# VH-VL binders against Uncharacterized FAD-binding protein C1783.01, part 7

Target 1, 263 residues: Uncharacterized FAD-binding protein C1783.01, of Schizosaccharomyces pombe (q9us28r162to424)
Amino acid sequence: YGIFAAPILDVRVLTNPGAVKRTYNLCLDISKYPLLEGKDWKIGGSFGIMPPNSDAEVLHLAHLLKIPQHELYVTKVLRTNGGRWPTIWGEDKPRCLYTSLYHIFKWCSDFISKPPTKSLIRLLAEHTLNPVEKSVLLALSDFRQDESYCRICTQSCVTLPDILEAFPSCHPPVDHLISALPQLMPRWYSISNDPSLANKRLEMAFTVQEYHSPNGQSRTGICTGFLEDLALAFLKARHDGSLANKKFTVPMFRGVQQNPFAK

## First folded at step 14 (VH-VL; from i3 with heavy chain D101N)

Design k6
Fold by ESMFold2, fold request of step 16:
Parts: structure tokens; sequence; C-alpha cells
Structure k6 (fold): chain C 263 residues (1-263), chain A 122 residues (1-122), chain B 106 residues (1-106)
């Protein structure tokens, strides 16, 4: 039906001293989750989290696309050629959306999780003025061979922002870009506690996924990075005594038919 | 008043074992991490390792892994640093220090113990 | 491991001088923590979470910075500020300190 904003009730740091990876446990309040009549939380069930991109990533992309900050937040008509807008369970069709570029980049477009497709790179090449830059992008998008694409884009974990930084004469139309980007997809998690005994609460553990960008800087996965940022803000607010003045929620929804019964 | 009180100075010979202690008071011992920090004579500070007293989970700086053991007894709010076989190079000041458990980069040392001077000489 | 490099390694100041100590990290960080070790004493927390002063720390001490570069400033140094200053990161294990900045008061 829809995305539920589950309040965070508690955060525990599971990372031991000396650990290479960071691990947290979140306790979520699902007491007000709107279950359909006759449905419940089940053994073997799962739930999905719909992580947004960070504001820093959205602002960085807007800077690279030369979108003024005020224009980023203006609600206007935006056209798409397809996709399930504005959410993953909308109908897959062309649309005129009345929203802001900020909301599209924040909640709907996946521009960081994986390398741009050859189709997207071809769009970028078609809107690149420098002939040297254009020829490189055309070569990367060439479906006749995969060697340069695999070496440069997939093996190096290149993202759309990385391409825009490397090719400053590339100025794609934003509405074409939005139509060509994949939509943000949910990440699926298993419940850490017995849901039949704690239907009011949901416990989940996660480990932060890190990898290196082409410039050698560390980069996190969208969902685990988002969850860590929430966990850190919660923990700091609890330490500062400001927890009651803050709202910490995880956008989530119950999985269906993933495996109604475990064997 | 939160305090960390360490055991007294030690003079040992190479090859001997040693356990030094750090007793916490004025706070709930299991709600914080405990760490050991080394300062060789005239040198800076090195993190050696730490323990979560609640879970018993420990970890070590690779430089010291296998040479020391960190443990805690939460019933008496005490953490320990232990060598099975001391070397002359282990001569240093050893501090215990308490940290919060607030996730990535939101942890700092407050308070520190008074230090335990360990001298290892033939 | 994350290396922290402090600058300068030592300095000599007169009472009332402004003192600036920098700490550079080998990766981007959100927060730096700072300690003072006065002669013959244990280290003591000065600044945590980048800019928050520990209890009892005078307002002449301030911390700032982001990314890879962090700064501790003493607006008007006092005789009691003598000692070695250390920055520390708690982003990843092993937690590490800068090499220290020795501050002497003339």
Amino acid sequence: as target 1 above (263 residues)
Amino acid sequence: EVQLVQSGAEVKKPGESLRISCKGSGYTFTEYYMHWVRQAPGQGLEWMGGISPNSGGTGYNQKFKGRVTISADKSISTAYLQWSSLKASDTAMYYCARSHNLGREQNWFDPWGQGTLVTVSS
Amino acid sequence: AIQLTQSPSSLSASVGDRVTITCSATRSLSYMHWYLQKPGQSPQLLIYLGSDRASGVPDRFSGSGSGTDFTLKISRVEAEDVGVYYCMQSYQYPWTFGQGTKVEIK
C-alpha cells in the first residue's frame, strides 16, 4: 500500500573494538503499521526499506548539472518517458509530475548505487560539446565492445557524478536525464526478533557497506549509509538529551509472499 | 564523580608476566567501552585495544595483537591489561580510558586513569 | 589505518598569544577530538565532536574543521596551557592520535 515511517525506539552499537566493519541494531516501532485485515508479521517474512539519497549527494549532483539551488526546490511540471513515478509501485508509464528536482533526486532517482548504463552514457555523449570528451563517451557507450566500459565504469565503481566531473562539457537536459536514470529500489532485510512475540517492535541489524570511489575516497551503500546516519543522529541526540525534540524514522514496508513459511 | 583508578607502578624483568588493572567508579561500567593507551618514554599516544564490558567483546591494534590480553570483571567494575611475557620494549606508561559507545567517530576518551608506569629491565 | 598529522610539532608562545594547531587526516572525517597532556599528567579531554568543549575547559579553546583538515585554536594562551596537544579520530579502528604538538609558554 504505502511506505510507513517507522519510529526508531532504540539504537545499539554492535561494533566491537578493533572491528573492521561497523554494525548496528535498530529497534523500530511497528505498532501503527497498517496491516491489511487478516494479515500479520510472519516467520520467514521480510521488510523493505526505501532509502533516500543524502542531501549532500543531491546538492553535489545539482552543482554538477549547474542547477541553481533555488531552482532545485521549485515545484514545477517535470516530464518522464516512463517508469513507476513517483514511487516503485506506481504504474510504469510516461508522466507529467508536479514536484521539485530535489524530491526526484532525493527519493526517486538512483544515481550513486551503480555505474551509468551504456544508454545513459550515450545520452551524455549526445550532449557533450568538447569533441575529445564526446569521443571518449561514445567509445564507452559503444555496444560493439565492452572492454573500455568494463574497465572504466564497472571495475572502478564509477557513478553519474564521477562522469559529470570528468566531462565538464557534458550538459544533458535534466528531464531526459531523470527519465534515463533507474529508480531507487528498496533494500530487503530480515527481522532479528520473533515478530509473533514482538509485533509492536521490530529489531534489525545491519552492517555498513563501504567501498572506494574512483578517486580513492570511501563510499557507503545508499541504504546502510542512510541507516548509519540515522543511527548516529539518534545516538548523539540521546547523549545530548535532545532526543524528545527530534524525529527519527525509517521508511519501510512489509514484504509479501517472499516465503510465507520457513522450512 | 567519574574516576578511573589504576594499579601502581611495576618493575619487571623480561619474560615475566604482568596484569595491571583499572577500576571505574561513579558511572555504570557496562554502558561504556574501556580502552588501553600506551605512551612510551618521551613518545606520543598509541591505542592498544579495548573491551565492551557488557558483551566481553575485545579488539586490539594489530601492533599489540597476540602480545597482550584485555579483559574485564563487570562485577567489580574493573578492566585489565595483561602480558604473558614482557619485553624491555614494553617499558612505557599505560593509561586506561573510558569511551562512549555512540557509533562512528562519536567516541572520545573521558576520563583517563592516572597511568601505570611499567619498567622492564634486566 | 587513518593517519593524523599535526602541525606544528612544537611551538613556543607568550601569554596572550593566539595559538593555532592543525590536524590533517588521511580520509574525510566529520569529527575530531582533542586532548591536552600537561607536564607529568594524564591526557585530558579538551574538545570533542569537533567543537564541543569538555566540562571546565575555558572558552579560549575552540575546535573547527571538516573533511581532512581540523584546527584547535587558543585565542589568548595562558601559562597553564603548557603541554602536548593531541588530536584523535574514532572513525575506524585502530583509533589513532596525531603525533602531538608541544606548546611551551615563555
Scores: ipSAE 0.699, ipTM 0.887, lowest interface PAE 1.0, mean pLDDT 87
Fold by ESMFold2 at other seeds, look of step 16:
Structure k6 (fold): chain C 263 residues (1-263), chain A 122 residues (1-122), chain B 106 residues (1-106)
Amino acid sequence: as target 1 above (263 residues)
Amino acid sequence: EVQLVQSGAEVKKPGESLRISCKGSGYTFTEYYMHWVRQAPGQGLEWMGGISPNSGGTGYNQKFKGRVTISADKSISTAYLQWSSLKASDTAMYYCARSHNLGREQNWFDPWGQGTLVTVSS
Amino acid sequence: AIQLTQSPSSLSASVGDRVTITCSATRSLSYMHWYLQKPGQSPQLLIYLGSDRASGVPDRFSGSGSGTDFTLKISRVEAEDVGVYYCMQSYQYPWTFGQGTKVEIK
């Protein structure tokens, strides 16, 4: 299965005045989605959205890693020793990839939605010059103690950029970092309508997920933040009469059930 | 031409009830949100709350929650602001204002009603 | 709630002067909206979405800014520009206004 770029046909704002959470409805064109023989879309079924990291987050990470903008976009050769990355459903095999650091950080690496693993933190510690900073990172990565890791990394919603900001002497090699980062995974949504009655359209509602960083800043979840940004741009373009000059798509695929067995 | 026309000025005593109105014309009333904005004498503007006329869904600034009720009658394209018991501090100009709801930070007021002066004194 | 602080609170200008009004927010925003309340009138939209002029608003009005700092400029003020100027955010409820900037023409 491949990722399908579903055009957005319509956006409705579902948020009422005074609401604390923002909610939207998207209408997607699935008329050209390549369905497998004998399969069809069903009410109550599921589909996955493959959310990219925002450009702002990618550029911020590149800044923290001291990657010049021109190097970020240069095509490079990346070799893997196995696994399915960067595919979700592809064959488990070694790969030779021709891509850019921008594409990897934008579409493939999860450095936002999950706390850094202890093994990632140990990698960071190994590449930290300041002894005080290094000792703190080593303590966080200590497999014998969970309390500090759980409180700081998991419960406080700490991300890789947060750690790089807090530990300015930490300079991991980018190749090692990419190998240690988890893969961006799809987010699952329920089908709200009957696409056969709706002329091959898929409707979905979402609520923007917000959380607070360690310094108290509000942040959005990767997928619902991505979807909100698309919705806002679509709504503005429609209001301005510029919708014909723009194309808005959602990277999605039909639910395949039992994917937890894939490796 | 899109217009919002409010009910006339009111002079009331503390403890009295009051409902003021805002009638929209020149547009489809249910496709937009309606809001109420307060301006005390010589003071600035303060968002009080708003309503989705199609669904009846409302929301309020915490400062006014429980003090006022916002409602709408879509059959006559009219929104309302109501007090059950006025205070002298409710003396102000009250504006209705229309907005789209185009998502986060993409909302502005256009047009505004002419205002309804409410005076509450003994 | 997001607080908006305008500067200056008031000013006097001569016809033809350049007027600058600032609006500072307590959090980062992408857009600011601006209104003018002329004496004895209801507020009216001047600038929306940071820099877009409302219909019928002269080219001498411009809006700019991002992050926490936003600016409304009048390149050559006219007698009809007298009134109180307000900035407004619609990022989150409650929607809030700046405290106002009173502009007098002398």
Scores: ipSAE 0.624, ipTM 0.848, lowest interface PAE 1.5, mean pLDDT 87
Fold by ESMFold2 at other seeds, look of step 15:
Structure k6 (fold): chain C 263 residues (1-263), chain A 122 residues (1-122), chain B 106 residues (1-106)
Amino acid sequence: as target 1 above (263 residues)
Amino acid sequence: EVQLVQSGAEVKKPGESLRISCKGSGYTFTEYYMHWVRQAPGQGLEWMGGISPNSGGTGYNQKFKGRVTISADKSISTAYLQWSSLKASDTAMYYCARSHNLGREQNWFDPWGQGTLVTVSS
Amino acid sequence: AIQLTQSPSSLSASVGDRVTITCSATRSLSYMHWYLQKPGQSPQLLIYLGSDRASGVPDRFSGSGSGTDFTLKISRVEAEDVGVYYCMQSYQYPWTFGQGTKVEIK
């Protein structure tokens, strides 16, 4: 169950002039991927990518939560009320974690690609001072009706940062928030080549997934946005002649992920 | 030296067809995209569309879609802009411009052609 | 489409003046590209990727900015700097230009 940091060997832009969506091809070096005995890569197979949140999104969330910059990077014991921490292979239970808030928000918490759950919204309502704001959050979290929640949170692509911006009197305890957030999950991609014939090089294509936030800003999906940022940096470095001084890697793993502790 | 050389000025009447050209030299034509940019008299610059000469893939600004056709002949390193039926409002300077496609925001025009003045009047 | 609004629309400067041209976008961007169209000429690249000068562009030209606001500065204007300056975005198609800033000398 190891995550391999696959070096990027090449990037090709597949986007044609005038295209609505941006598409890229990545070529990854899997020559040093630790395969189990008797296993090999095959064309049409799948692999997983574990995308982190961007630093910009982590810093933005920290700002909205009023977390001092010093506190964000301090390694400490963090108590959770539940969740499968620190990995998706853990049981859903309370834990004490030894890490930083930065690491949790960067690598472990999904606060962007999934709408807030009703239980998370209830937590937010409990910690909201303005009565009008609190009543709206309580209505959204009401398990007895789904219409307002579906329209606002799921169909409108609302994220936790969007709620925190819209409800400035909401100040949840960070430890409770972390335990209520979904964990980052892998995104699965198809291998577009035969790596056994291509010197252990894995090729994959992706299209950037874009959404519009409630305020109309365009944003990207966490995995394809992460991959695009890497692709852009690679292409710029190659154009500038600085590739030899930089390393670009994709955190990936082969095959279907199994969690021996999940039910 | 990388150069884009466009065909000469044209004087046409409404309803006539026209094809103007842009020949690239000093670089590998199929490794870059070619674009057409319009400048009406006394006005600013408008992107009309572009082509990937290697694949032949084209795209258009919706303002000009159906009004013009962009094509390329990679064997002679030449891109084309064509109208099937000109209107007086097509009177403008037309530039070709080369770009990379290095992903989102990492594309700029360098070089530009010298321009082709198209005048459409009765 | 992403709109770019330049300010000012025109200006008159003396040789040696500092000139500042702004470009505001309708969405947040990382990079802006800048062109100069001298009288009777095609546009030419000045600044790309926000702050990188094109080949042969003197160091009196600089670009900066973040978010929705970008600037082009000429630290000491010279007579050959006359023309119309355009900003351009290549975030999404259609690629768009600002409306232009006409710079006159004398």
Scores: ipSAE 0.638, ipTM 0.859, lowest interface PAE 1.5, mean pLDDT 86

Design k6
Fold by ESMFold2, last read:
Structure k6 (fold): chain C 263 residues (1-263), chain A 122 residues (1-122), chain B 106 residues (1-106)
Amino acid sequence: as target 1 above (263 residues)
Amino acid sequence: EVQLVQSGAEVKKPGESLRISCKGSGYTFTEYYMHWVRQAPGQGLEWMGGISPNSGGTGYNQKFKGRVTISADKSISTAYLQWSSLKASDTAMYYCARSHNLGREQNWFDPWGQGTLVTVSS
Amino acid sequence: AIQLTQSPSSLSASVGDRVTITCSATRSLSYMHWYLQKPGQSPQLLIYLGSDRASGVPDRFSGSGSGTDFTLKISRVEAEDVGVYYCMQSYQYPWTFGQGTKVEIK
């Protein structure tokens, strides 16, 4: 049933003059979505979007990990012990995967939207040379109390790149890191129109979520930032007449894959 | 040809009301946003606010909120800037300017009106 | 609000000179828009989306920049280039202009 690349048919800017928040509407073509037998799109249902990390964030992380750009794109053979890694939709069994670090960081690893877990911070501490830096990371990863972790990591919206910048003596092995990172999760949206009656089109609105990181950089949420970048590119291409030569798609899937016989 | 034509210069006294206009031609009025920009004598440009003529949605720079009203009459492709009670400090050149709405950072003013000089003095 | 600071505030150039005007923003931006207000006239669009020239604008005008720093260049200044140049951002409301750069031609 996999992830479907839904073409964008239209973008409307919903932001009014003077508005504080930016809001857009996307119209997606779901006419070729491979529905499971007996299922259809319905009003009040849901769909998920699998947002990738931006190339800028992937390249920044690679720089912090000291991965040369050419090695980032090299195809590697990875063996799993089970589970659905690298995506939530993979088979839950041991596998041999052919992929690159770029594709893992781009599509599979969540190193932006959530603070690093305590177990990930402990891995970082184990590979930190400076004793002061190591002591701080060990304190953050202490499972016996959450106060410093909550104050520093969750309340301040700290990411893995933020920690790597703040702790320059931290040199984790990349293969350990990718095994420990959370998987990118879908973002869920409600279906507000009837796609079967609207020529298999899906309308969705989103408001861009924007926040400031500890180093003062302005960052967006992964999904709404990704969607805004697509919307902006679409609008620019339509304005300059280049739309016919470009393809804009949203990686999406129909809602909960519930057993049709479970009632 | 796309043009914005503004109403003529005004000389007013403090406390008087005033409405100035900006008529668009050569384009579909409701497909674009209209904005008002202020230039005090010898000074730079200040965005005052704007309107979506299609929806009637308005927004204002906080500096001017409550001091002016922006409106539009789409049947005659005209936007308005209105004061209920002018001050001497309202003496300035006022421009209307058209923009697309193409999302974050992808908006600019083209064209501009010729300007309406408003002079407020005793 | 996003503040834009232009440099220099004024300059005097001879015909044929290369002129560079900078615009610094208080936050990172992708695009800057540029206007020229000739003496006694309304502003007119020169450059939009950072580097695109408006219709009828000669190719001696170019825009560039990223992050917080943007530039407008005039490769060979002409007598008709006199006026005040403004940068503008449309990242967030209120949309704001730089304070202006007055260019005089000798």
Scores: ipSAE 0.720, ipTM 0.898, lowest interface PAE 0.8, mean pLDDT 86
Fold by ESMFold2 at other seeds, last read:
Structure k6 (fold): chain C 263 residues (1-263), chain A 122 residues (1-122), chain B 106 residues (1-106)
Amino acid sequence: as target 1 above (263 residues)
Amino acid sequence: EVQLVQSGAEVKKPGESLRISCKGSGYTFTEYYMHWVRQAPGQGLEWMGGISPNSGGTGYNQKFKGRVTISADKSISTAYLQWSSLKASDTAMYYCARSHNLGREQNWFDPWGQGTLVTVSS
Amino acid sequence: AIQLTQSPSSLSASVGDRVTITCSATRSLSYMHWYLQKPGQSPQLLIYLGSDRASGVPDRFSGSGSGTDFTLKISRVEAEDVGVYYCMQSYQYPWTFGQGTKVEIK
């Protein structure tokens, strides 16, 4: 409910020569955003972006879970006993959903931006065949001590795919895993211009967030990596003269959360 | 035709100051970045730094930071590379080169200036 | 900083030979850019965005590669192809070049 595919009107690269961090500005067309009567956009307000996981990350996770390609895209019926899953704005009720594992991993599950919880690690331990691997996972999930968990998972920025790679005898049931994974959450951005409906534009700047994985390779945050990929594709299309043949959109919505200390 | 024309060769003594120039023509100077690239005699290419002529924002390779100053005068479409005190080791060919600003990995140098040979000797 | 290592450092070819130059990076990249510096000249752009030929560059030049390994190929070398070839990355500042590959025609 309520996610708007905002077209990108312009991209500006804000990165100066020699800069360590990459920074971009996006200009979004909000002229067709459905505002409720009496509501408007305000400078200093917020909006949310719903970043999907990349297809590469979804396919990598599916490979680690040994999900056949054809099974990944099969429509399934999922029943819940309550809650707002798969979205934060959905009704809190039991429901019956028609979707695929691909759609769930792409849009609904956060398996990259945060370390696995101890609860999730315990689920993994319960489905690990190698007894040495199982013992390590049980120690990581021990709620009575945080030493191993903080050192290994939190401080090293470990993700679920990293755990699955490190523990090859771990074979969790996919439906249990989906139930245990956090939801993908919107990332909030401040409105830096006055986007009155007469202007029809919303401008935002972002800096790409980069992290190092345990094997030393660089990773980007889900949202800023998603936004950079869109920005790069837009800039290349504009340079190549192919921009008119392509659509670049950002899934977004007007902010509904208010900082209780903002006045 | 997009061109970058650099100032002529220079023969200098250690301790002297020098400013060399690169004038762009055939394009909107403020829409692109300008870079300086060094080539010591018989050696490869080193990026020294660059400037956004519109904003004046500059950045330097740490190897050259504090040793050179990059600037631009957008009213005459000209970028500059300046030393306050030359060393004999500054003897090299210096190129200016234009880049687009298309984000990560999507930037290349086209065109290059003809080069300015700087010789620093006693 | 990202280091680029070219192979070979030097080669000698006859007109009509196929020439292959490789460039290895210390991190994964999507694109490599390639330049030719002919004797006594400034560098000139050959290939950008990994595989796109610059204006006026003959179709005997091609670029390919992904990850850490990138390749420039000349399908049929001509006498005018002499010079030093450089790869360059623009992922991260400082932007860096490979050490160069000198191509001589026998």
Scores: ipSAE 0.711, ipTM 0.897, lowest interface PAE 0.9, mean pLDDT 86
Fold by ESMFold2 at other seeds, fold request of step 16:
Structure k6 (fold): chain C 263 residues (1-263), chain A 122 residues (1-122), chain B 106 residues (1-106)
Amino acid sequence: as target 1 above (263 residues)
Amino acid sequence: EVQLVQSGAEVKKPGESLRISCKGSGYTFTEYYMHWVRQAPGQGLEWMGGISPNSGGTGYNQKFKGRVTISADKSISTAYLQWSSLKASDTAMYYCARSHNLGREQNWFDPWGQGTLVTVSS
Amino acid sequence: AIQLTQSPSSLSASVGDRVTITCSATRSLSYMHWYLQKPGQSPQLLIYLGSDRASGVPDRFSGSGSGTDFTLKISRVEAEDVGVYYCMQSYQYPWTFGQGTKVEIK
C-alpha cells in the first residue's frame, strides 16, 4: 500500500516557556521509503500523514452506540458498491473487505474533526424515539434553511459523539452509520530540511491544534493530537532509558515535491 | 552534583532596581530550562516565568509581565531575574528552579535554588 | 489558567498516621507533580509524573490519580515529614501550584 510507517528518530520540544501553543519537531527516518525510480525528496516539498483516531475516542463512540467490546473487534465481511472506501487509498471498484468496526473507526472514519452532515443528522433523527429529541434533529437536518445547522453544528464544532450524548434516545444502525461517515483525510506537512543531505531524514515541525467543544472542553486536532501523543511517549521513553525497547512510527506518504501554494 | 546557587538576600526601597542571579553547575546549562518562582511571606508558590538558555526564548506569567525581565548568560551558566522599579509588594522569597523540556505535562522542577529573600520597604 | 485546589489546606497528624492530600484540577490532566517545602527550606521534588518518586524519597510517599483528581499519600507519617506540600501541573503555561497543604505533627 502507499502508507509508510516512518520511524521517529528524534523529538525536540520547540515550545518556549510561557507559550500558549505547544510546538514540536519530529525527525523521521525515510531511508526505507519506497520511492519510484529517479524520485527524491526536496526541502519545501510536502508529505501527508494519515492519522488514526485514538483508542479512547473509538471506545467512547462504541460505548455511545451500545456496541459490546467483543463485537467491536469481530472480523466482518463488508461489501462496497464502488468508490475508494473505507480509505481514500482503496481501489475505486466494488469489493469485499474483511475488517472490524474497531479498524473502521480507528483508521477510516472521521467522526471527530468535522460536524455531522445534514444527511447524517437525518439518519439519526429517523432512529430517535423521543419525539422532542427527534424534532430537534429534524430541524437541524432541514434542507430548506441552514440557520440552526450553522449556529449549532458548524459554529459550535459539534461532533457525532456530542449529538449521541445529547440525544440518548438516538439508536442508529451501525452499518448505516459507517456508510454515512466521512473518511479520515491525510494532513499535509512541509519538509523543513534537505533530506537528500541528511541521511534520508525528514524534519517537520507541528503546532498542536486545539479547539473547544460545545461543553467548553478542549479538544486537539486528530493529526496534531496523534503526533503529540507519539512525541510525548518518545520523550518519556528517552528520559527513562527505555527508548531502545520501543518503536515509534508515523504513517506517512510522499506528496508533491514543489512548494505548495499557501492557503 | 547538580546545584543552583542564588545571589544573597537583598534589602531595597520602593522604586529601586534589582537583579538577582542563579548559577547552575553540575549539568549542561543549555540542555534545560530555568524558571523563577515567587513565594510571598506566608504564601504559596507562583510561577513567574522562565527561559530557554540555549535560544534565549522567554515567557512570563501575565501577573509579572512588564514588571520583571528574565535573562541568561550561558557562557557563565547563570540566569537572572530583574526589576526596573521595585514595589513593597515585591517582598518575597524568589527561587530559581530547573526543568527538563519533555513536552506537555512531563516537566517538573528539580533542583531548586536555595532562594533569595528580597525585602522592599521604606 | 489551570487552577489546582488542595484539600485539606492544613492538617495535624500523629507519627504513624496515614496522611492523604488531594489536588483537584479545573481540567483533566494525565500527571501531577508534588513538592515538599520543609520549614525554612526551599521546595524539594517528591513525586513526578503522577507516581514516580524522586531520588532519596522514602517508599512511604506515593502519588496516584487521573482526570481531575490526584492524591499524595504518606502511609506512616514521620516527624521529618512536617512542612507544606504542593501539587503542580505542567500541562499549560502558566504552570501552577496548588495553594499548599500544611502538615504538622501533633
Scores: ipSAE 0.721, ipTM 0.898, lowest interface PAE 0.9, mean pLDDT 87

